# VH-VL binders against f1miw6, part 33

Target 1, 251 residues: f1miw6
Amino acid sequence: MPHFAKPLLRNIITRNLFNSIKKKQCLQYLQTLRTLQYDGFTTVYFGETDIPESLVTGEDFSDGYYMPTPTWCVVHAGGSQGWVPWKYRMFLRDELCIKQEDNLFFEFCDVVKKAYGKCAIVVKERRRQDATRPKEGKETEAQAHVPSVVNLTSVTCCPEVAKSYGHKLLTLPSPYNYLNPLDSAWSSLKWFIINNRKEFCLQSVDGVYSYQYILFSDLISKGIERINLSKWRTITTKVRRWENYYLGKLS
Below, E stands for the ipSAE of ESMFold2; O stands for the ipSAE of ESMFold2 at other seeds; V2 stands for 0.75 times the mean of E and O plus 0.25 times the DockQ between their complexes.

## First folded at step 11 (VH-VL; framework fv_izeltabart)

Design r2 (at its last look DockQ between E and O 0.84; V2 from the best seeds 0.70)
Fold by ESMFold2 at other seeds, look of step 11:
Structure r2 (fold): chain C 251 residues (1-251), chain A 123 residues (1-123), chain B 111 residues (1-111)
Amino acid sequence: as target 1 above (251 residues)
Amino acid sequence: EVQLVESGGGLVKPGGSLRLSCAASGYTFTDYYMHWVRQAPGKGLEWVGEIDPSGGSTNYNEKFKSRFTISLDNSKNTLYLQMGSLRAEDTAVYYCARDTYEDSGDYYGMDVWGQGTTVTVSS
Amino acid sequence: DIVMTQSPDSLAVSLGERATISCKASQSVLYSNYNYMNWYQQKPGQPPKLLIYAASTRESGIPARFSGSGSGTDFTLTISSLEPEDFATYYCQQYYSYPLTFGQGTKLEIK
């Protein structure tokens, strides 16, 4: 009976190494975060979400003509103190081109310093290729590599900028979705959009999205306002229960 | 008055599926997390999971996540538990429960419970 | 998972006497001076009822004869003068960590 052991063995070894690296990264993240919190750093989660136009219009793309629609990116931040008192940003993210705003992270670091003092700024790791790092087997002084810059799709977050304001920049490992309270905040925003989109379902003309940008901006602003301080405290408390779970599981 | 009424329980064969409902009334549905908790005959309480009606965010006991799905319909103030690939060990009374409103983050509990609905998984 | 262990498993107490139920968590449930621990009462054929949250705070409408104490890993529910309606099973529950977990229960039987 024929046996193809080499491809299966390589896949098993690669997956085990990848899982071990991510497990160590998560444990290091949680231990660092708890140390910073005990040292008086305010935790602030900085991130982005995509809001496709179809979420607002309610249009269905199944079994029909493919119609490319723009996707808007919302950048904001929050924590147990509520949304940071900072104007969120909204960018157009079309299928072929992604824009980044200059100085955005500098502005953010200044605002949170003035609002909260020293902060632990948490940014979700941008998803990497499925098995590329563990499969190559390379080590650079350690089994884990700490990147010099943390990238969102729409903004570059520089650790040296955060440090210059007295902050610490932390990277949340991508497989651990329960550890990011922004995911819950984004879900609440999207649910608000779905439940209120009837007021904003104006039909667009072909190739003209300026009017829809104004409508999207108003809807998003109102959705963000609905996620109040009490909601943020609830979300961050539930994230802490996941932190406790993973600290027990991974240590 | 605040009320939670479960329905949809019954007898089902192993490997089958069942959807439980929990109709909520007497309060603002979107203000409170909702839970499913089960109790096997003669046994203690086991937390299944929770959902935020104002955002759809869920937290599961990981032992159930592959087979159970929590969802809701805000227009009907109704919580659902979709159960699949049922086993004899899933035989239990299933309760829905409302979470306490969090004021300062200093306390937390399930302050309103339904009467439960019985699921029996038997060949 | 945080294991909540109650003792005793059952307890028979005369009316008017004091009952004490212990609950031990497998790890501390204390964070920022707050104990993430609840007590529930469940009578036969009924759903659980919240008695005490934050280890020691009585829920609205719960009689003063119920009190909770303890911190960290060791908690106690005390009924100072047992009444006939207190015949039930009592559960401790932690909400410090997911999954939320309950103790195995203590049956309180009136002699």
Scores: ipSAE 0.652, ipTM 0.869, lowest interface PAE 1.4, mean pLDDT 82
Fold by ESMFold2, look of step 11:
Structure r2 (fold): chain C 251 residues (1-251), chain A 123 residues (1-123), chain B 111 residues (1-111)
Amino acid sequence: as target 1 above (251 residues)
Amino acid sequence: EVQLVESGGGLVKPGGSLRLSCAASGYTFTDYYMHWVRQAPGKGLEWVGEIDPSGGSTNYNEKFKSRFTISLDNSKNTLYLQMGSLRAEDTAVYYCARDTYEDSGDYYGMDVWGQGTTVTVSS
Amino acid sequence: DIVMTQSPDSLAVSLGERATISCKASQSVLYSNYNYMNWYQQKPGQPPKLLIYAASTRESGIPARFSGSGSGTDFTLTISSLEPEDFATYYCQQYYSYPLTFGQGTKLEIK
């Protein structure tokens, strides 16, 4: 008797339903974004990236000077107007005390309102961060409702906070990475770090974490400044080409 | 003088792999997006994809994304196209091209082209 | 994909005369009053050369006899007085949407 693979058919059906939901979410996102832009909302992309310390140091001194390799999290925002005039935040994952920083989003909304007025704040969808709860979301996503809170790993982004400042919070569906210009900005920052880290690392002093933080902060600051307004305009224009592709494909 | 020089073309059997190179000179490599464009015999131009040399970000024609990879070597000012699972219809002249200056806003034409390298996929 | 359709496929014109090449996009390439469309020239054995961007703006070093016009879906390249070096194949190309796409080409020959 041949081994009939009925489990493969169920996997295909579950995968197709998940993809259909994500395509609908993407189309809704794009239509909402275009409506907000027509209504005079400034688009701002708010997000984070991880920078492993090995990227900054270049070498880990494995022959006898092994050091811990923590991961730095950088939080910033930008759009076709360039980086938001808001100081980026940088956290060590080990020093991210146990909870996400909730008041940071309040500060961000206030700064952005003062700078641009009403904004469409775009945040990339992420996986659930509840490690103590079971993985129930995959099987229930066929009837799942959109969660009311959008979280980065370091920041809680509450729609009601954004609304209280006259903003609108949008969630970018996770499979559509081409629609997030921050991904290109983060790639440019990491490239800058790789190509300039030797200049900053040669000034090392007696402390491991303290001098690395100072050197990393200066290096990160310079890398962010290198991603100027013209670079942001180029990145957002290329994202619009993907938006046009998906609007044509999904409609 | 701005120059782009492709190399690495040749005869490859179906299912094979090939890596094309594009050596850039005469300008600041990281200031300009770079493209791969191909032209099959007797056919028009077909865009393969692009890359940002200042960050490695890529945009692909989805037709090729599963088989082709665009990459860089910053130390050599060189752009690469890695092609896998080649088919007869991939036979073409492959050009690298420089996009226009990044801060021109609405100006994104391909203003400098290499002479092309020929890929022939035949049994 | 946005299909760019050129007409005619081939055109024979005498030196000193006007040549007109049409390009139609399968959907509008106009966004915020900007037409995302380029024209290229290609001679045998040579790569393409950028002539016109933004539908109507000449690239640096391109003679004034080349002009582009049109909007939305319908575009035209005009060469007002043909010179011997103008006999080549011409391509339109949109950059409104990914993937970037080219027309099939129009070959301009001496009559």
Scores: ipSAE 0.649, ipTM 0.865, lowest interface PAE 1.4, mean pLDDT 82
ESMFold2 (binder alone), look of step 11: mean pLDDT 91; pTM 0.943

Design r3 (at its last look DockQ between E and O 0.81; V2 from the best seeds 0.00; counts 0 for: pae O 2.4 > 2)
Fold by ESMFold2, look of step 11:
Structure r3 (fold): chain C 251 residues (1-251), chain A 123 residues (1-123), chain B 111 residues (1-111)
Amino acid sequence: as target 1 above (251 residues)
Amino acid sequence: EVQLVESGGGLVKPGGSLRLSCAASGYTFTDYYMHWVRQAPGKGLEWVGEIDPSGGSTDYNEKFKSRFTISLDNSKNTLYLQMGSLRAEDTAVYYCARDTYEDSGDYYGMDVWGQGTTVTVSS
Amino acid sequence: DIVMTQSPDSLAVSLGERATISCKASQSVLYSNKNYMNWYQQKPGQPPKLLIYAASTRESGIPARFSGSGSGTDFTLTISSLEPEDFATYYCQQYYSYPLTFGQGTKLEIK
């Protein structure tokens, strides 16, 4: 029957191949990570999270006119040793924030080298953007076969920079979110914000911008401090249980 | 004194829904992972899932993932299990349990358990 | 899933005598020289009670007559001198990998 049915079947086959490639990438990631751990590399998870200002203030935009609120990006790193002894960074992500912090990754690599020696630096893979591009011709080959972009929205993570410090840069394949303990740490920070924002927020005070900003920074600092070494050991143990599950499931 | 009290069990028809509650007291609720574990009549223990109260993150036994949801209300120190599309095989005593934290260890054990609440799924 | 298999399914032992319960994991639960394995006791009509974690470490308040041993895939719970309150079902449980899994249980009856 009609030829237009063939393109739909091709897309179904492409999706199945894409999932198979992602499973293979996950298995390769886990095997590489375990080899590096056996070889004495300290595992360090480097990443970011977005905190919109409305999350902190509690202001509700759902019932009226929508205006964009500022979003802050927090960049930090940690592992079974706790937070890296590196000052976390906060960046503003409003409509004018288009430039990544230069040399930040170089500084990070130097700090973790001095703190732990050689590290396996794990960065979460950014979401693939091919679905947002208009394309005239259609390819059936899954694009996940090519190397993923190693990039945070605020920081460029170069494998050659990591290698120059004796580190290995690893990319955690999407969609395996359960393998990133930073996601658990970020969730804990956001829940701390939600449950403690009343204590730190002075809302609806005209002309008192510096007051609100100071409370926000203090809230973030307190939230990060509460994710202590014991908490980090708990969430990295949880990740290890998922790693063992996926190693058994995907082999 | 640390205490866990389950409630919300009862008789429900196949295909129905039920929400179980676990009220916690005597400790800092957000410091400990919480679990749901079930035990069918005359059978052994089966892990349903867990939740991190400090971040809301959940982990499930894949067997239940599509039908069961674990949640909590930190203002009430209460853990919930929302069960949907119930089947006769879901008939069991459902326990909530608290994880242990050792100062130097990364080991888990469920050191505090509730008395359980009974769910019966029958026509 | 890691299957935890206990043996025997039940046993009867006289008061004051020694009891041993075996647990075998379908995969090793050893990582970085630690065994991710627990033992629980459950009396009729009661919830489980944690006895031993990390294969051999007694939980606080557990009598010294309870001991755990073994590594990797093979584990043993030993009760050195049975007391009347030890009548219960005993479960091993691994926390090496998701899902967390329990053995089928061993029912200990006092003759």
Scores: ipSAE 0.501, ipTM 0.799, lowest interface PAE 2.2, mean pLDDT 80
Fold by ESMFold2 at other seeds, look of step 11:
Formats: structure tokens, sequence, C-alpha cells
Structure r3 (fold): chain C 251 residues (1-251), chain A 123 residues (1-123), chain B 111 residues (1-111)
């Protein structure tokens, strides 16, 4: 069975090479981050999360064709200093185009420069489940080049814009998402929503969309405020413990 | 008074499974990271993992990650350790413990421990 | 993993005398001028009890006869005047890096 065995061997070799590349990218990321921190750069994690309407309402459409629920996209940033003193952004994706806001990153870079001076701005790399990559992997083609810099789906993060403000833009490799304290912050926000949504839903009235929107915005605001400076320091400390583990393991 | 009470230990055959519980009282459960730590008979302490009750985020000692799962039920202020594919070397007293706050939000250790629950894995 | 090595494994000391327990980390646990090191006490049939955090800071309710010192990789727990309740096993523990790791323990016995 040589024609079946050859594709299987290519898949195994491709996965091992890809994992080795990702390990090197993680080590390079960590070494760069620690160098920047030593050189006086403030670390800021910039990112987004999706909050589907079903998380807020508790509604379940599990038995039909999956219909996309309307989703809210929240864009914010934080670090060991807490949330950046920058008004987070909130989009309702079903009512807005998928177009990224080009001006947001310029404004963000200006705000963090004024607040902290030079920053190491960290954004996540795309997940391996990107539709473009699975299509290439179907033919067992090795990905000879994988971009190490990715943008948020809602915001374009240009390295040259960051550089013009004295910042450095870093990309966190996808397999190492637990090195992103924003993921813990987003989990805490979603936890708050799940446990407080009944109070906010009970205040809604029929035919008053603005009232429902105000209650949802208030829920998100309160959830973000719940993640105070003490919580931020805790989650960045836990991330640092993982960073120390991987610096020891991969070096 | 802050209290942690483990339960669910017992005798189980190799390859079996067991769920341990840790009931917490006397404090705001969602404000503190929680740990599982084990101690084999006559041996020292070994960290199993931790969970953030406010978001469900977990971190594990890699040697247990494939077989053990930490979870919680916030309506009951209860922490769980689901143990699968048990082996003789998993025989130990299992403690739950609460992480300690500082005013700066820097966690430094486990200030409250339960009395432990004993797991014995034997044929 | 950061290996925590205690010395000695066992120590016999008379009441009212000083006991000294050493702990050595396989790599530095110092970050941003803070040592990420704890000491615990465990009596037979009881859970561990936190004594010292940040290498040298006593937890609330811990008697002044317990003190911690050291930095980087080398740490010491000192009990200045032993009381009957101090005969127990003592563990150092680092929280600098995952996984969290404990020393093998030092059993303090009455001489």
Amino acid sequence: as target 1 above (251 residues)
Amino acid sequence: EVQLVESGGGLVKPGGSLRLSCAASGYTFTDYYMHWVRQAPGKGLEWVGEIDPSGGSTDYNEKFKSRFTISLDNSKNTLYLQMGSLRAEDTAVYYCARDTYEDSGDYYGMDVWGQGTTVTVSS
Amino acid sequence: DIVMTQSPDSLAVSLGERATISCKASQSVLYSNKNYMNWYQQKPGQPPKLLIYAASTRESGIPARFSGSGSGTDFTLTISSLEPEDFATYYCQQYYSYPLTFGQGTKLEIK
C-alpha cells in the first residue's frame, strides 16, 4: 500500500516540523519580550473577544441548522498596570461590516505612549484553524512559510505605526495562548456575564431596543470593572510562571 | 471561619476513576485561586494543579494533565478533581488549598488547607 | 522543573535551642527584587501550614521565633528557641515557575 503510506508519512513529518517551528517561535517571542522588559518597555496585551448574544440571553438553538447568533466583539488592552486607560471598543458584528477600523491602532498607540512611555504591545497569532491553512493541509503540503505577525479581526495592528510611537509590536505564537493574560481576563468577563445576566435581562421591556442596549453595555462595563488592578497583577503573575517554565524548557 | 473539606476518597482498582470534592466556606469563593496538592504515604508534597473560580481557567502539573481534570460548581462553592486511569502511584492523601492574597494582588502561597481525603489504588 | 533540595533530611534538637533548615533551588527564584519562596510546617496527621512567604515574611499568627532568610537559590528557615509544638516536618516551596514544587521535607525531632 505505498500510495496510502506516503501521504501518512508526509503528515507525520509535516506536524513534527510545524511543532518544532512553533517551539522556536515561542522561545524567540519570550527572549524578545524579556529583553524589551529589561530595556524599560512596558508590556501591554492588546486583543479582542467575542461575546455571542446567547451568552447574554441564555437562549439555546441547538436542535436546528446552526444559525449564527449575533455577537459582540470587545476590544481592549491591559497588563500588570491594569486595563489601559483607553475606552474599550464594542462592536455588534451582525450590524457592522467585518471591515477593520484602521484608525483605532493609531489612537491606541498614542494613548499607551502618553500613559506608559515605550511599550511592548503583544497581540495573538491566528489559530491553526484558519480556513486558508486547513485548505493547504488537505493536500499534505507543508507550510514552508507561516507569517509570525497577525492582526486582530477588528483592528489592523501595523508594526510601523507602533514603531513610530517608540513601541514594539510582538506576536504571541498560537499554540501558547495561555501566555496571554487577556484570555484569563476575557474568561472572567464571560463568567461575570453568565452569573449576572438574569438581573439585567429582567430589566428589559418589550419594544425598547435602546433600553436593552444600555443594560447590555452596563453588564459589559461592570464586568470589565470587576477585573481590577489586583486581578490583573494576579493573572500576569500566573502568566509569568508559565513564561519561566517555557524559558527553562525550550532554551 | 474559612474551611475547606475534602471528600470522595476511597479504594479503587487500577485503571479506575474517582471524583474528589472540596467544599469551601467562610469566604468569597470566586476571589481566590484554588489548588490540589497530594502526598503519597510517607512522602513529600506534590502540586497537582490550580483553578481560578472566577473564570474556570486551570493550570496543571504536566505529569497529571492527561489523566486529571480540575473543575468547580460555584453554586455549591465546591472544587472537584476528576481522576482517571488511576495507577498504584496515585495512592495519596489529596488536599485542596486556597491561594493567599497580598494587598498588591500578588499570590504567594496556600494559607488554608483542608484535612485531606485518602485515595488508595490497589488490586 | 525547579528542584528544591532541603538539608538536612532529619534534625534532632533539644527544647529551647536553635534549629536551622536549609533549602536550595536548582535555579534562582528571584524576580523584580522578590524571592518567590515559601516555608510550610506539617505535623503528623495534619495538613501543611504556611509559615513564611516571600522567603522572609511571616504569615499572620506565626510566632516571632520563626524567621526566613536567603535570596536567589539559597534559603534558610530558623527557629530561634524550640517549643514542643515545633516538632514537625518542614517544606520549602517555590512559586516562581510552574509546576509549583516543594522540597523533600526536613523532619525536626526532639533530642
Scores: ipSAE 0.477, ipTM 0.787, lowest interface PAE 2.4, mean pLDDT 80
ESMFold2 (binder alone), look of step 11: mean pLDDT 91; pTM 0.939

Design r4 (at its last look DockQ between E and O 0.81; V2 from the best seeds 0.74)
Fold by ESMFold2 at other seeds, look of step 11:
Structure r4 (fold): chain C 251 residues (1-251), chain A 123 residues (1-123), chain B 111 residues (1-111)
Amino acid sequence: as target 1 above (251 residues)
Amino acid sequence: EVQLVESGGGLVKPGGSLRLSCAASGYTFTDYYMHWVRQAPGKGLEWVGEIDPTGGSTNYNEKFKSRFTISLDNSKNTLYLQMGSLRAEDTAVYYCARDTYEDSGDYYGMDVWGQGTTVTVSS
Amino acid sequence: DIVMTQSPDSLAVSLGERATISCKASQSVLYSNKNYMNWYQQKPGQPPKLLIYAASTRESGIPARFSGSGSGTDFTLTISSLEPEDFATYYCQQYYSYPLTFGQGTKLEIK
């Protein structure tokens, strides 16, 4: 056999093993979720999305800017009961907010306990955000404990904290984003921003990074409100159709 | 009077591509999920996929996902089906349809259909 | 995929008589006491028309002679007194799971 055929076969075998592992993870996730639902746990999807400033301004940056526009991270949660009665959080993606991150998940667990009782808290696997390994030669062990490899703006979701409130923390495998109703909610929010940004009178000033923060927060708040209980029920019931498909296909 | 009008059907050779359009009128386009459903000559109905009118999230019959793309343009109240790598078995009447829902947000059925547009894939 | 199997494939019935069409799902379409199953009617040269949703609930404007029954995997469409406009092909369809699937159809003809 030629020497070069060996590397190609090894890549095919590695890819097949990875896909098999992800299918098993998905089936285990779905079986666990359904067991928790049967046992009276309320399902709550907790997650974040990135909103680049350019989405709000509509400005074209193709011609001469060396740095990307600022990106905001919105953190919220919802399910078949609508948005959790918990004020969403918004961070600049590249800023450190140690005080906020330390308390945020504890507060969230307390709020959902009071609102719904015991919850199955679903978070998306952050392979897309955590897939890059820490760069070699960097000795930052403290960052390995947070959900962000490069950025500390992400929320740390600790299973022991969830357990202390009677919740169960579940991780949704990353290739199965269609099983996360938050992804549909975030798409609807971004759609709202694109279609309503002019109404909120945002402007660019010399440079491409300036706009009125008060109007941006109002735009996001209105977008969140537009994703009402009816929309949440729609999104979650359509996700259930995918859950049923995969339970049948993978078992 | 809710109305859906498909267009863009025709004769296409195998391996070719075609884009179907569905013009919607008489209702608020962003309130309803939309579907594509096809029917081969003398055969039953086959679901192709659906799209969320706010945000463009799609759900496909896996059979078509690699070759067909559903999209929409809210400013024109128009639904699209982009079909590529067409095969003889894709010959069918293609319908667009509006899904409807209860106040609970549970979509339950396609209550408005277009008259269909015919796609013929033949050498 | 959930296979929806209708019987019979075709049926000849006299005006004023009762017509019964069955549909069997390859797995249950029941969730939280609701059956995720529809019935559609299709006349030649026309698109399908929604008749029944949730197995037994008539869509608005559908005559009372149409009724749906059954649960889980076994469903029935009944036309209590057949009228001339009822000659068409009838399809059941599940919306419990993706992909959405239809039965093969039952053609109802005048005897």
Scores: ipSAE 0.709, ipTM 0.891, lowest interface PAE 1.1, mean pLDDT 82
Fold by ESMFold2, look of step 11:
Structure r4 (fold): chain C 251 residues (1-251), chain A 123 residues (1-123), chain B 111 residues (1-111)
Amino acid sequence: as target 1 above (251 residues)
Amino acid sequence: EVQLVESGGGLVKPGGSLRLSCAASGYTFTDYYMHWVRQAPGKGLEWVGEIDPTGGSTNYNEKFKSRFTISLDNSKNTLYLQMGSLRAEDTAVYYCARDTYEDSGDYYGMDVWGQGTTVTVSS
Amino acid sequence: DIVMTQSPDSLAVSLGERATISCKASQSVLYSNKNYMNWYQQKPGQPPKLLIYAASTRESGIPARFSGSGSGTDFTLTISSLEPEDFATYYCQQYYSYPLTFGQGTKLEIK
């Protein structure tokens, strides 16, 4: 076997093992989700998206190293019943003032319990640099059968908190983006922002972030309202078609 | 009233590229998913893919995903199909179609179709 | 991919008589008590026309002589009393799973 071909062969073998693990995780996720749905759990997708300020302004600042632009994180949830009747949250991601809200998930679980009863709460697995890790291989990632905590960047999602409300917390494997209806909802929100931002832009925005936040928050609020129940039903129906595809493919 | 008009078909050599257009009128373009469906001469229907006009989320038949791109221009109420690396097997009539919309959310079909545009891939 | 197989490929029937077209899915298209199946009609030189959705529900404006039945994997389109405008090719189509797939078609001809 030539020495210069050896690193490529090891990388391919390591990548195949990683892909097999992710396929098993996806199949387990789908089977668990369907069992919970059969058992009367309402499916709720809880997640976040980043909205950089450049999306709102439409311009990239030429002095990037002297004018850092904030990125807003929007946290919300929805499913085939529409948006959860819970006020979404907005956080600044790259400022000192952003902190994980530990009690937020507790509040969320209470709200969805009151709205829907027992829920299967789905949270997307945070993406890692998975493709590059096998090339620098040391220890494989520990296969936590049931992770002790599932985190968004802004919210800690504790399975025990979900259980205390009669919910079940599920993790959606990261490479299967078609299985997350929030991704489509976020794309529609960002589309709304791009097409309506001029109505909410003040040319001479005050240097005080509170005024900029107020207009930005109104734009986001209107964008979320435009993603109505019919849109949610459409998105979740199309995600179910992907679920059926993967159940057939991975079985 | 509601109309879909495809254009951009023609003769192209294998390995070539072609861009199809679908002009929509008579309805609110941004309210409906749009599809491309093709039909080879004397053959049945084959779904190519769909797009959400609000945000551009796409679902492709995996058979075409590497060679075909669905896009749109909301300002022109126009759907596009960019086809690359064309093969003789891509010879077909290409239809654009509008998805049905039902508030119950439990069924979807394609209720409005264009007349189609013909793509011929041959030397 | 879910393969939709229609039978027969071609059918010749006299005016006023019944036509029956079968469609079999390679796996069940039933979810939560709903069958994710459509029927389309296509006349020569024309695009397809939606006839029936959810296996048995007629689209608006479709005459009552068209009916759909079946569940799971086996479906039937019935035209109870054929009229001249009914001679066309008929396609079943599933929307249970991506990719969306059509049957190969059944051509209905005048006997």
Scores: ipSAE 0.718, ipTM 0.884, lowest interface PAE 1.0, mean pLDDT 82
ESMFold2 (binder alone), look of step 11: mean pLDDT 91; pTM 0.942

